# Ledger of designs, part 124: VHH binders against Flagellar brake protein YcgR (ycgR)

Target 1, 263 residues: Flagellar brake protein YcgR (ycgR), of Thauera aminoaromatica (c4kar8)
Amino acid sequence: MAELSTPSPASPAPLDGGRGDELEKFTLRGARQILQLLQDLITHRGLITAHTGGGHSFMTAVLKVDEERGRVVLDPSPDPQANRRALAAPRLTCVTQLDGIRIQFPLVGLGEGQDKGRPALFAPLPAEMLRLQRREFYRLQVPLAHELSCLLKAEDLARKPVEVSARVIDIGAGGVAVVVPTGAAEFVIGGTLPACRLALPDGEPIELDLEVRNLNRQTQRNGTEQLRVGLRFAALPRAADTRIQRYIFKTERALNAKARGGL

## First folded at step 10 (VHH)

Design R6 (from L2 with T28H; framework vhh_7pa5_2)
Fold by ESMFold2-Fast, scan of step 10:
Parts: sequence; structure tokens; C-alpha cells
Structure R6 (fold): chain B 263 residues (1-263), chain A 121 residues (1-121)
Amino acid sequence: as target 1 above (263 residues)
Amino acid sequence: QVQLVESGGGMVQPGGSLRLSCAASGFHFSSYAMSWVRRAPGKGPEWVSTISDSGGSTSYADSVKGRFTISRDNAKNTLYLQMNSLKPEDTALYYCAKDYYDEWGSWFDHWGQGTQVTVSS
């Protein structure tokens, strides 16, 4: 089976425990279903974000599905650096949506050439595609007033243990995104942060293991850099899952009520 | 449901200006970063600009830096793109896109129908 995660060229493939088994029921492996979904992306002119690793990505779209040659034809980036990174990457992770449904698929063996006299990128047809409804991928953007935090157990530049209280920016069934000042700790995609503590309202902090999935450096207008870290829940206990889902539901409900009532 | 409606496109001479607007509904606009994306005839989609949820951070594609300004009004649920010193190469359909970030990275979970910008003499 192909993995959904895209490994960095400088790192081993991320180990996806627990969450991978949950996502199996949303994974399409039938050739006809895959071809139909790719064709639907063409018909609806789907905008695709292709992740090349190391926090890099570019925008593309499916131009054509060549069933006879078993390949997909994609728009290249107008940025030559993005195309070079894509061609050098061992895998691309492509993410898009169709009618509000999240669609994700890997591409391996990317090449470049021409289609009908125009530059194009080519890759073998994916062996699997992930199709998630809003309920499965939904991320609650955490209100600033909640001051939701996660105490991360990581290492600093000198490889010394460090505890970092990170602000939770969003939360979903599969993980959280947090913001950390640049230089506060070292993060490696695929690395595990053990015994972190997620502080939810209405209860004791939840102790859990987090896997680093994504890193995105952001520059503020004042020149200050901050790091957005995407973290996956590793082996989430049912009681913890229930509390997280309850928090998401209650907060979404309250935000909808506030929007209607006006505050 | 989420709805993004672009407006303000049109035909303009090289060196001219246009201001695009995007009216957002069906989500908490002030909680999400927003982007402008364009698609020219015969070309793939090109990211143009992004603005953070608060408006405190902006970023631009190299092709538009110094000419375009992205802004937002969270009280009105509206995104803007001020386009100055327009060039023929800016001719494209311009989309308002809602940024989404999860454990697999950033992507766009919604975009509008687009508004056409044509720069010709």
C-alpha cells in the first residue's frame, strides 16, 4: 500500500500509526474510481496544492488523464524553482477539494516534457486517493479568547530537552496546528514529541504523543519570523478523542450562535 | 454553505488600475487567511497574494510585488486586491480563495467563480 504522507528528501518516510488505519475507509483504490475522480477535477477546474517537502508547495491543476499511457498530465508552476523542487522530490502530496470534499493523492516519478506543444509535468496515475467529507477533515480555527495551548516536549538547538508552551491555532480530529517562535525548539518532520499536554477548557490537560507532520515559516510585517507546526495525534485514546470532538462541536455551535445573535 | 463572490474586474489599458473585491459568507471570515489566485488563458493557476486572518501579514508573488496590495475588512467579511501599473501579462481570471491548514499542509478548501481582468491597448 502506498503511504499518504510525502517523505522529505532529507528524512525517512513518516510513520503513520493509528490515523492511517482510520483513513483506510476513506481511501479509493479502484482504477475506475481514481480515473473518474481525476476527470471530475479536470471538469471542475480544481486548484491543486502540491507539497514537495520541507514546507514547499506550488499550485497546479490536472490537464489530462492519459489512461493508455497510465499517467496524469499537470500544469507546471510559473516559478522555475518550484518546478525544480517538484522534479527533485521523491513524492508529491497533492491536496484539493471537490464540492467541499477534501481530496488527497500522492504522485511519484514526476517528469517534465510537453503536451500539445506546451510545457507540462507528467506522473504515473496514483494507486490510491483519499476522499474525506468535511466531518473527517474539519479544522476548528481556535478563538484567541480561548487561549488554547499545548505544552510541547522537544529539543533546542543544543539537543537539550525543552518545554515550549505553544498557542493552538486550529484543532481537528487528527491533530492540531500550533505557533512557535522561530528558534524556540527544533522540529523534524516525522519526529515524535512524547507526553505533550493539550489544555482544553472544562477539564484536566490531555497527555498525548504528537507527530510532526508539517512546518511552515511565516514572516510578520515587522520582520519577525514564527513557525507554524502541524502535529498529528499518535494513538489517541477514545476518552481524549471524545473530549476533543466535544470541544470542537461546542465551540463551532457557540461561534454560530454569536454570529446570529451579534456580539 | 461557504460562498466567495468576486467582483471589480474589467478591461483596462496598460498602466491602469483596478480594485477587486471578494464578498465572503458561510464561515467565520476573520478566522482564516485569504488568498488571490489567477488563471490566464493557456496557463496553469498562479498564486498572487495572501493575507493573514488579522491582516497583520501579507505576501506576494514576485511578478506582482510593488504593484498589487492585498487587504481585508473583517467587519464587512470582504477581501480586496488593489492592482496598479497593470500589464498585459496580468490578464487572467482572478479567484478569491479560502486558505486551510492541517497536518498535511496548506491548501485551498474553497474558491469563487472568479472575475475577469483584461489588460489591452
Scores: ipSAE 0.600, ipTM 0.865, lowest interface PAE 1.8, mean pLDDT 83

Design R60 (from L2 with S106Y; framework vhh_7pa5_2)
Fold by ESMFold2-Fast, scan of step 10:
Structure R60 (fold): chain B 263 residues (1-263), chain A 121 residues (1-121)
Amino acid sequence: as target 1 above (263 residues)
Amino acid sequence: QVQLVESGGGMVQPGGSLRLSCAASGFTFSSYAMSWVRRAPGKGPEWVSTISDSGGSTSYADSVKGRFTISRDNAKNTLYLQMNSLKPEDTALYYCAKDYYDEWGYWFDHWGQGTQVTVSS
């Protein structure tokens, strides 16, 4: 045992893992489309926030796209420590906007050098870029203190009706993600859960039909298994939509008040 | 449509002062944290300062701390940056930016066209 180094435990699933399939239609993978979008970011002088992990980020911009070498050239941070963190990171997550559309892309294999005699960062062209309009990209991470829940009307393994109170972990204009214990009910992608009840603070539960869009099995730190279920609002009355948006904006305000630029 | 319009830039000598303003429209200004970001010639963008939605919390880049003061007037939908003891290194185009935090992290979802600040002797 003294001779062995214990490998790091498996990383938890990505925060957006439950949305993988839903984001596919917004993901660009064509080389031409990626090159054009990066060029548009140069033309519009896009301000990019690059996340290096551990809660660290810095501001950058695309200086140049080097098509011959298949790489992007980025402005380094004025902070040398931020550049060291970026170079040490296995991956950067870059986020910006163009005409109100969220643009997100990964960079792997970051290096440093010079461009026209000035310091620069270099990375291979991203294999994918995400483009989302505000309505599609915004998912509020629900604070645990809010105790937001959704009563799901589903079926068990024997097709018997069952009601499951699920914790809401994120919410957006188009749906919610919930967590249920493994085995609490059967969920089928594309299946409809009728007459579910979403409990928001300040009001009666909202009755709504939900479509199962995504399923991810997760193991918690205590070893218990839970199922993350991505649910789409199949039909939503305007009053319910207004209440959900109001809750999102009110909670978003609190999160934005905590947001700070830089490292 | 969200609009952010910066003003108040100009030319000033080292040690001088300028006050920048940003007029916001098209969103509930009092619900969002706001930031100032600058871009100097031949350099990348640099975050300068952030203020919370209420104005109760502020933060600054080390390069400007003690010299710059960020403030806001929610009744007028206006963000300000008071810049004192200006240095040649403060020469840049200054952008007003709207802060955003979502499931993928912190970023800016809107910014203005910028106002030019030039510090020279």
Scores: ipSAE 0.555, ipTM 0.852, lowest interface PAE 2.1, mean pLDDT 82

Design R61 (from L2 with S106Q; framework vhh_7pa5_2)
Fold by ESMFold2-Fast, scan of step 10:
Structure R61 (fold): chain B 263 residues (1-263), chain A 121 residues (1-121)
Amino acid sequence: as target 1 above (263 residues)
Amino acid sequence: QVQLVESGGGMVQPGGSLRLSCAASGFTFSSYAMSWVRRAPGKGPEWVSTISDSGGSTSYADSVKGRFTISRDNAKNTLYLQMNSLKPEDTALYYCAKDYYDEWGQWFDHWGQGTQVTVSS
């Protein structure tokens, strides 16, 4: 029953959906800058997650840049179905990391062929590439000792309202990732969980509306399944934003101090 | 500076076993989930397995489930991949990767130089 076992982890979702003006200052549009960044991805063998829409994605890498034809050459997926989905998609959204820098870019007009006798995917050079420094997208991995929790307002499998206390595993300026037992509640990507309560170590819980962004199923040592849920802050009051940033800053400094002491 | 150094690869016959190791330094190893990713000749990169920061949760690609086991020793800052019942299709360069989670999900912000696994008769 291998297909009924733990699935592959959910792919990272792109930073899209109405953030165009906010992200403009981090967007590269110069042809030379785009070429240089793609060459950096080749040099560092950057692992790229390519989103094809409908919740589907695959891993790829840039093999080379064909400057004369204005094209990028990509590794095809080992999964033929993923390649078929990619070729049928009107657009790929490519997401990668390079030394703590988040890189995201669109590819339109994907085709297939061969490069030096091997299967390859081809696309025109992207017109833009997003390059975000660590601070803009940073997530703090929450220490287990902090016992950070978020009370989620969701629905169970029978569509009845339930409250689930979820352990927070990471936190950033834009959201949290939490862990819940499989079957504790139903989560729909894009769905909103209203009036959830985030408990930080000091002060009253913060009341927030959370949007479900991603889901990852994992198997625990005892054989039970747990679900990791990525949640975006739908709206963030200034006072809540300040408290979250303060917690992140204090915890990061403490973890950095421990790491330096361990060296 | 974050460093990940893989070892334990080699040549093995179909049905054989290998254990890969990854020595991590330059970050708080126990605070991050870790993954193994492989790249076969003429193919794109493929995610193989992930282990949580505590080691309490694991996940595997369908192609390796039941044959491979991921584990970690947080006291030694070391990640492992036990590979059993190896097949020719497992021939690849295997990378240790530091996982990064954000509001959008899982990806990798650092990976090692890789260790070569070749399965042939």
Scores: ipSAE 0.019, ipTM 0.433, lowest interface PAE 7.8, mean pLDDT 80

Design R62 (from L2 with S106E; framework vhh_7pa5_2)
Fold by ESMFold2-Fast, scan of step 10:
Structure R62 (fold): chain B 263 residues (1-263), chain A 121 residues (1-121)
Amino acid sequence: as target 1 above (263 residues)
Amino acid sequence: QVQLVESGGGMVQPGGSLRLSCAASGFTFSSYAMSWVRRAPGKGPEWVSTISDSGGSTSYADSVKGRFTISRDNAKNTLYLQMNSLKPEDTALYYCAKDYYDEWGEWFDHWGQGTQVTVSS
């Protein structure tokens, strides 16, 4: 029986749209750097989405780097049709991540064969690899003792301005997640909340614009309902970015110290 | 630091059941869609299932539809996969994966170490 590939909703799209000049500063071209990055993908069992063109992709992984033959060895798809599309494609665009770093690289000249008696895909080592560090993937769980808050400027159901003090539950380079009481304000995914105020320990609140990215309603164990709101920093001044990163770093360091002291 | 720790794998006979769990930490679990991905011996990774951040929508690979159920408990930061009517071809290392969306698209930005499921007689 022939199986059709079922695309994951989480399949990454290749970077494009005339961004070549912007991406050049993140592109690795040194042979040793490329070999080390591929080895890191093997060590961490990195899941790779390989785009074959025409909207088609499949999941793979680097099994091995054959330095002697200048080749990378990849897991074939369980779907024979996906493998046929890959072999027919003039180029694969491979996308993955390690520790919040987006990694993207081309493979040209894909072939099939066997590695130790098992089916495998082979390609020459890529001449370049994009390594784009995306620190917004890292989210520090805010210690409850810090009582971190963000004053949100939102609207009620009647579009009347309201201010809501929300507890910050996590924070990253790209945004915060907050908790508000159910019904405190109306939030619309994609909507902008202007001139909100993020209160960090030590110093004045940071004024910033936030974009609503997600909403989730939860019932606490004590029976109270809360709304969790994911918020993106729409435009973050350099000074504000620096303060947020320092808070994250300082708190991580303190939490790591506690973890090492605990059994 | 984002961490995903899978558990609940083991050995079962064909027709048996297992429930996998994934304990998430270091991020706001309730703000992200989550997925299960598997890798069978000698085969590439295969996407199994995805659940939205609220749990309001789910999707499954054709090979597991009607047999597997994905669910989540956002209060406990835990993702689950209930596996029923297990077949030998379900034998694989099962990974929990965190989804991310940005201006470059949707992708996996973290995954766990995996839990082994072996279905044999």
Scores: ipSAE 0.012, ipTM 0.442, lowest interface PAE 7.8, mean pLDDT 79

Design R63 (from L2 with D109Q; framework vhh_7pa5_2)
Fold by ESMFold2-Fast, scan of step 10:
Structure R63 (fold): chain B 263 residues (1-263), chain A 121 residues (1-121)
Amino acid sequence: as target 1 above (263 residues)
Amino acid sequence: QVQLVESGGGMVQPGGSLRLSCAASGFTFSSYAMSWVRRAPGKGPEWVSTISDSGGSTSYADSVKGRFTISRDNAKNTLYLQMNSLKPEDTALYYCAKDYYDEWGSWFQHWGQGTQVTVSS
């Protein structure tokens, strides 16, 4: 009811994207490459999630690429309020997939009108598009039995330091998702949590800086509220990256072996 | 390899009912939220409904709220959409979609081929 939340309709506010220099190698900037990729999204009837900021998003699709005018034509939301938020947003962050590859691109200068008598949204062609292979965005669902935790260095409502032990529910090359009781700390999208400690099964906790990327409030079956926090690794030392990748690889392999082999 | 296979579509008269099913394989179904999405002839996609990984939370588009019910059976790796009081404007190809949540936000990682629902006399 009033306090139910679902991950899919909820969206994080679009930020700088934490793209970093390492993501440059996955970025398409050529006009022809961008045109071709957008055409491929039309051909494959791609479902696009457009994030408009403030935790809002809507579903769209590319209807047409207007090469002559240098713009894309998008399907508007059936929700008029979503369209108004999109038009008011300084930027849309669009996310989809093609053949299992994650595709992300920004749209700025969104307008509305009609295309062949149908309502449409228009935007200039994006100057860049990001293509990430599964390994770059993959998230291992952490087995409950592993009891993985991350000690977060956060702030309370009065901006005083507080430590929160959070359960890690998933982990990938770029970050972790954790759950904390509602009210345990104040989290701000784009905020940095310095010197947090990630506890893996082997060795000492890994000290790292985390950036808050998204927030979802969830109500459990027993009526208690918890907050799911998506956290990006702000700057990951090579040794820490190696340990995290090793944990992911070993755990995934063990889960796959269990599914196929049995006990 | 992830597969989502929709079924249960067909032709029905206004006011009728249909139940759609989606058989999922190639991933841990119980770990992901799932959605139903539709695309009407000549229109773009419209989100219809989402259910959390446990089935404890559901949400619906205003156009279907009170008429459609999303559910799941994690033991059978199956997603359902019960559609009641169907209207001509519900005519569309209905897709099962796998939700994904990463450090970049929420998006649909996979979707099926769709099952056609036609509401007319």
Scores: ipSAE 0.496, ipTM 0.811, lowest interface PAE 2.3, mean pLDDT 83

Design R64 (from L2 with H110L; framework vhh_7pa5_2)
Fold by ESMFold2-Fast, scan of step 10:
Structure R64 (fold): chain B 263 residues (1-263), chain A 121 residues (1-121)
Amino acid sequence: as target 1 above (263 residues)
Amino acid sequence: QVQLVESGGGMVQPGGSLRLSCAASGFTFSSYAMSWVRRAPGKGPEWVSTISDSGGSTSYADSVKGRFTISRDNAKNTLYLQMNSLKPEDTALYYCAKDYYDEWGSWFDLWGQGTQVTVSS
């Protein structure tokens, strides 16, 4: 099989939003800009991961951009099952990078045929492409020794307020991922958790609003279930952003030094 | 400064073996799953194998299962691919790729220049 991922647990899709979505400023919608970016992916031999839903994905690449017909030509998977999933999917989500910039775009209306006598997949040109700098998408895996935590202000299943101290497992410019025991609180994708407190090693906890972006149930070694919650910073003051970036930089530098025998 | 450098490719006859290496630098290697991806002349990329950050889980494309073994040495920041019983169809440029999982899903945020493997008589 050419698929990259085992089917994920029944995790809800992240919220795609047009309601004040900060990602709008990183979105290209001009036809000429989209054509140029796709050509750049061909030139740089971009490795594209195409997500077909249900945790399934496969490797592809842009082989050609057909401006006359307004379509893109893609390399099919050598795995027939991956191609069947792709053709059956209502949408492909394609992700790659170009010079450290994350590139993401949807493909709808996928078909199959041949290009120059070889099997190929075809799709209309995407209406939009997302470009994110490393700062916007990068996530630091938080060392357990740092005991980084976030006090979440959430609700239980009866909508009563609860405070949950959650361990932060990764952190980036846009948010954190935390783990909580199953049943500790009720989380709704797109819901906002106000006035949460992020504890960094140096200084007072940072008070911030967090938006729930994704949920993933995981089973621990002795059968205990944990919930992984992906949380977006709804608003981040300059001082808080500076502290988070400084923590990420210092921690990554220290981990790199340790890996090279800097101790 | 963040980079992956593949090595160990070469020319080999059918049935032969090669061991590829990938040296990682500029990031915390032990925190990320790693993959091998190949691209044959005139073709698109084909995923070959993935190994988890700890090395406790591995997966393989059907075309290489039972012949290739992926492994890693986190102390040396190095990824390996042991290739046995090589076939002409294994001829390709082999890339080391860093798997990245975030709130938008899994993808590759880094790959190397590749190392050429040629299997011919």
Scores: ipSAE 0.562, ipTM 0.836, lowest interface PAE 1.8, mean pLDDT 83

Design R65 (from L2 with H110P; framework vhh_7pa5_2)
Fold by ESMFold2-Fast, scan of step 10:
Structure R65 (fold): chain B 263 residues (1-263), chain A 121 residues (1-121)
Amino acid sequence: as target 1 above (263 residues)
Amino acid sequence: QVQLVESGGGMVQPGGSLRLSCAASGFTFSSYAMSWVRRAPGKGPEWVSTISDSGGSTSYADSVKGRFTISRDNAKNTLYLQMNSLKPEDTALYYCAKDYYDEWGSWFDPWGQGTQVTVSS
């Protein structure tokens, strides 16, 4: 049986309080927009991960959109057990990517049959699709020359406050990854670091709260150990969000220009 | 810009071996779980294997368990798939994919063209 393994047991929901209201701004409900996205997935042969619940999922792709019957046609899994789980599931959550845009949609009422003599899965067209722009998950690898840093407000082993200047290695709309010397501070996954300061090349440091999402120990070629810390922006004011996105866009454009010049 | 470049495919006889490579760039490779996915002619895509960001945890589809080994070299930003005891049923285009588990859920983000594996006598 093919079963998608996720090494992380859980990630906190992007919405505090568990309400869908905050995701509504990213939700598409227009029939034409939904049809266009599905057609684009067909054109680009987009790989879809279909979650059937209970930690189970399988790989699929959209084969066609049947507008007359109001349904989408999907590739079945080569694993018969995955197909049985999908057909028994009350709902599939389909997740894919198109041109750096994360797309997520539900499918309800899955059935099986044939399309042009080949096995296929069928479902009614989704009434909604979640569409997250590249900015929500895109990560810019920070050029070393920018010397981007984040002053972390953390605790040492004795629970005493300590400030650590960490080098930012990548940055996105949702957070940063930083490196710190091993032992510089104690980090706990899910812990909040309040009032940290992110220094961008232009302007004053941005003060923000960061949540520790992941920790990874790295050994450098010279034998020194460092800790890579993944940090989520727990709450980000609009002005700070704008500055971070502007930095990402500006840096990406500059890197693209250098790559073209190096032809 | 995220790039994944697969290589190492080719033609082999049943029982043979191949080692696939995936060169990654444009993201912090060591921060993401990575997967191999394949698509055979006339079949839907099939998940093959996943490896955690540190390499400390691996998982495999039942069809390849015991024959394939996934590994990674975070210093070289490279993902590997060692394929042993190859069968005609393993004939497919193989893709590496960034397996992204975040606050939005788990998903694959393939950027490569894939590498063709053909097992024939």
Scores: ipSAE 0.051, ipTM 0.514, lowest interface PAE 6.7, mean pLDDT 78

Design R66 (from L2 with D99E; framework vhh_7pa5_2)
Fold by ESMFold2-Fast, scan of step 10:
Structure R66 (fold): chain B 263 residues (1-263), chain A 121 residues (1-121)
Amino acid sequence: as target 1 above (263 residues)
Amino acid sequence: QVQLVESGGGMVQPGGSLRLSCAASGFTFSSYAMSWVRRAPGKGPEWVSTISDSGGSTSYADSVKGRFTISRDNAKNTLYLQMNSLKPEDTALYYCAKEYYDEWGSWFDHWGQGTQVTVSS
């Protein structure tokens, strides 16, 4: 909506059409499983980002689950306009996270009323909830000492080829997040960067194609601007996938040992 | 494991000041934007303020702009919220929240237990 860099969490990209078959194994449809997951969100104070469409979203939380009436009760936004957008929307897409597990579910038929004398939003229980296990979306925060980098093959504003050495700040099975100086290259969400080179500490750089998934601008304390770029592995050879997984597991184990006051 | 522990809340008169702190552990604090979020009984969660990973940029909700200041000390893994000119409507449980980015976007992936701020005469 605003054209400024986003200092707040942006709306996560919805996982929707074209991935239905792949995501089916992560989709919960059992009534008891859905009720248990919603109850876990209440117990752990799960903050939910509810997408109302058109780039609009608001923060909410599950206040309670009314099993008898088959509905959830949600906190309304403190912003009346956000609540009006939510009530007018044909559906909400709710996204949250519990202990590294991404949870996403639709709500249809949102209404407003009161719970215990306080304003509340109501919706029928979702018929399905997506629960993506930590393994699929686990991200290792890369230690700065590892000096992990990815050489990006991109284009500048004039569409001239440019190579940018980007610092890798996190890495997972599905991609990496990198940091580049603002203006070093032009990145377009959905664009492909071919033949990039990921340098892991041990062995030759891995050549891979990356798809741009998200962009986030940051201004550093020294006034230098940097761009965080989320990149998906467009395709990974088995050998590359194995090396990335080994690096993640080895580094996580070492960090866990260090955090406990020893190796 | 990621832990966020808020402190510094309490009872204060209107016009008073409080400084909230959030001690972070289990992740590379200097690599993430951090936020303060508040929740009052009968109201939904309200975003209050965000600070970039370096501390170089900040943003505030209109309701607190000019009165609250967010800051961080990356050497101490600590986030702060200086609250001045407190009003009764600032009464809420205040949460420290960690922002997470990946190939799907960004969201809050961890927050603390919260610290209670009560502004009353």
Scores: ipSAE 0.024, ipTM 0.482, lowest interface PAE 6.6, mean pLDDT 80

Design R67 (from L2 with D99G; framework vhh_7pa5_2)
Fold by ESMFold2-Fast, scan of step 10:
Structure R67 (fold): chain B 263 residues (1-263), chain A 121 residues (1-121)
Amino acid sequence: as target 1 above (263 residues)
Amino acid sequence: QVQLVESGGGMVQPGGSLRLSCAASGFTFSSYAMSWVRRAPGKGPEWVSTISDSGGSTSYADSVKGRFTISRDNAKNTLYLQMNSLKPEDTALYYCAKGYYDEWGSWFDHWGQGTQVTVSS
């Protein structure tokens, strides 16, 4: 069926450019730091998702860094169309992970050729690389058994107030990701949802304001569409922060204990 | 700590079928999206398919759409790939990959050793 081949979240998504000021402290601009990070990706065989725009991406890897010519050599996609899209794109956004650290960087001026007789893609060294420690952006994947939910106060397509109970799929110190049925409410990136209620297992729901940071549509096997919404905690109360962190730490310990038992 | 062990590869003639399995341990399997990725001889890695943590959502590369089916059994900590109507172009080492969600999407952070699939006459 068509439902079995619809997109689901699989590849790392690029970070929101609207967070520029907040992400500047994690941005590497020194030539030696950039070279070292690219060498680390080679050494640890880092698999890279390269986004070409228009929702298209492909898998690649850094094959080598040519310091004398100031360029990186990348593994081309086995899909000729992906390579064609990449070469036509004004910019690639490359996203990868190394030892739990999210790494994101742009490549501009992509070309094709050969490296030691094999097809390769070439690009000038990036002028900047984003290096985010997982701890700064750590998200606990919420166990399904916890049935964690957040009651969102939003607006429908007619701009009428609506309450939507959304399943929380991940949670961190800075926010949550939730799933809602497509069409249940209208979400605008940068918009604020006031007085939402986050239900944790212990105690009363936490009332807090949430800012919409990202949106991603998914289709379920049964044909039901769902929207994944990334939400940031705006003006988080201190007591709420403490409760959220306790939930995260307690659940993480339980998951780690379960994982060790599985060995 | 994380272990992903693929099995079920082998040699098959064009038009045949194979079912790959991946036994997962060392992490809470039901909390993470899982994927299959392949590497053909002399080519770079190619993403094949992904399944969400609950198994409710799936996606496929255009090259395998309609022929392959990804599934999972969270009670058994096992990921599957049912491959039908196999073509010579499907010849590759197939890797089980672990992914997880954050506010920006899913990640790939661990791979298995791979299982070889060879489609030839």
Scores: ipSAE 0.012, ipTM 0.367, lowest interface PAE 8.8, mean pLDDT 78

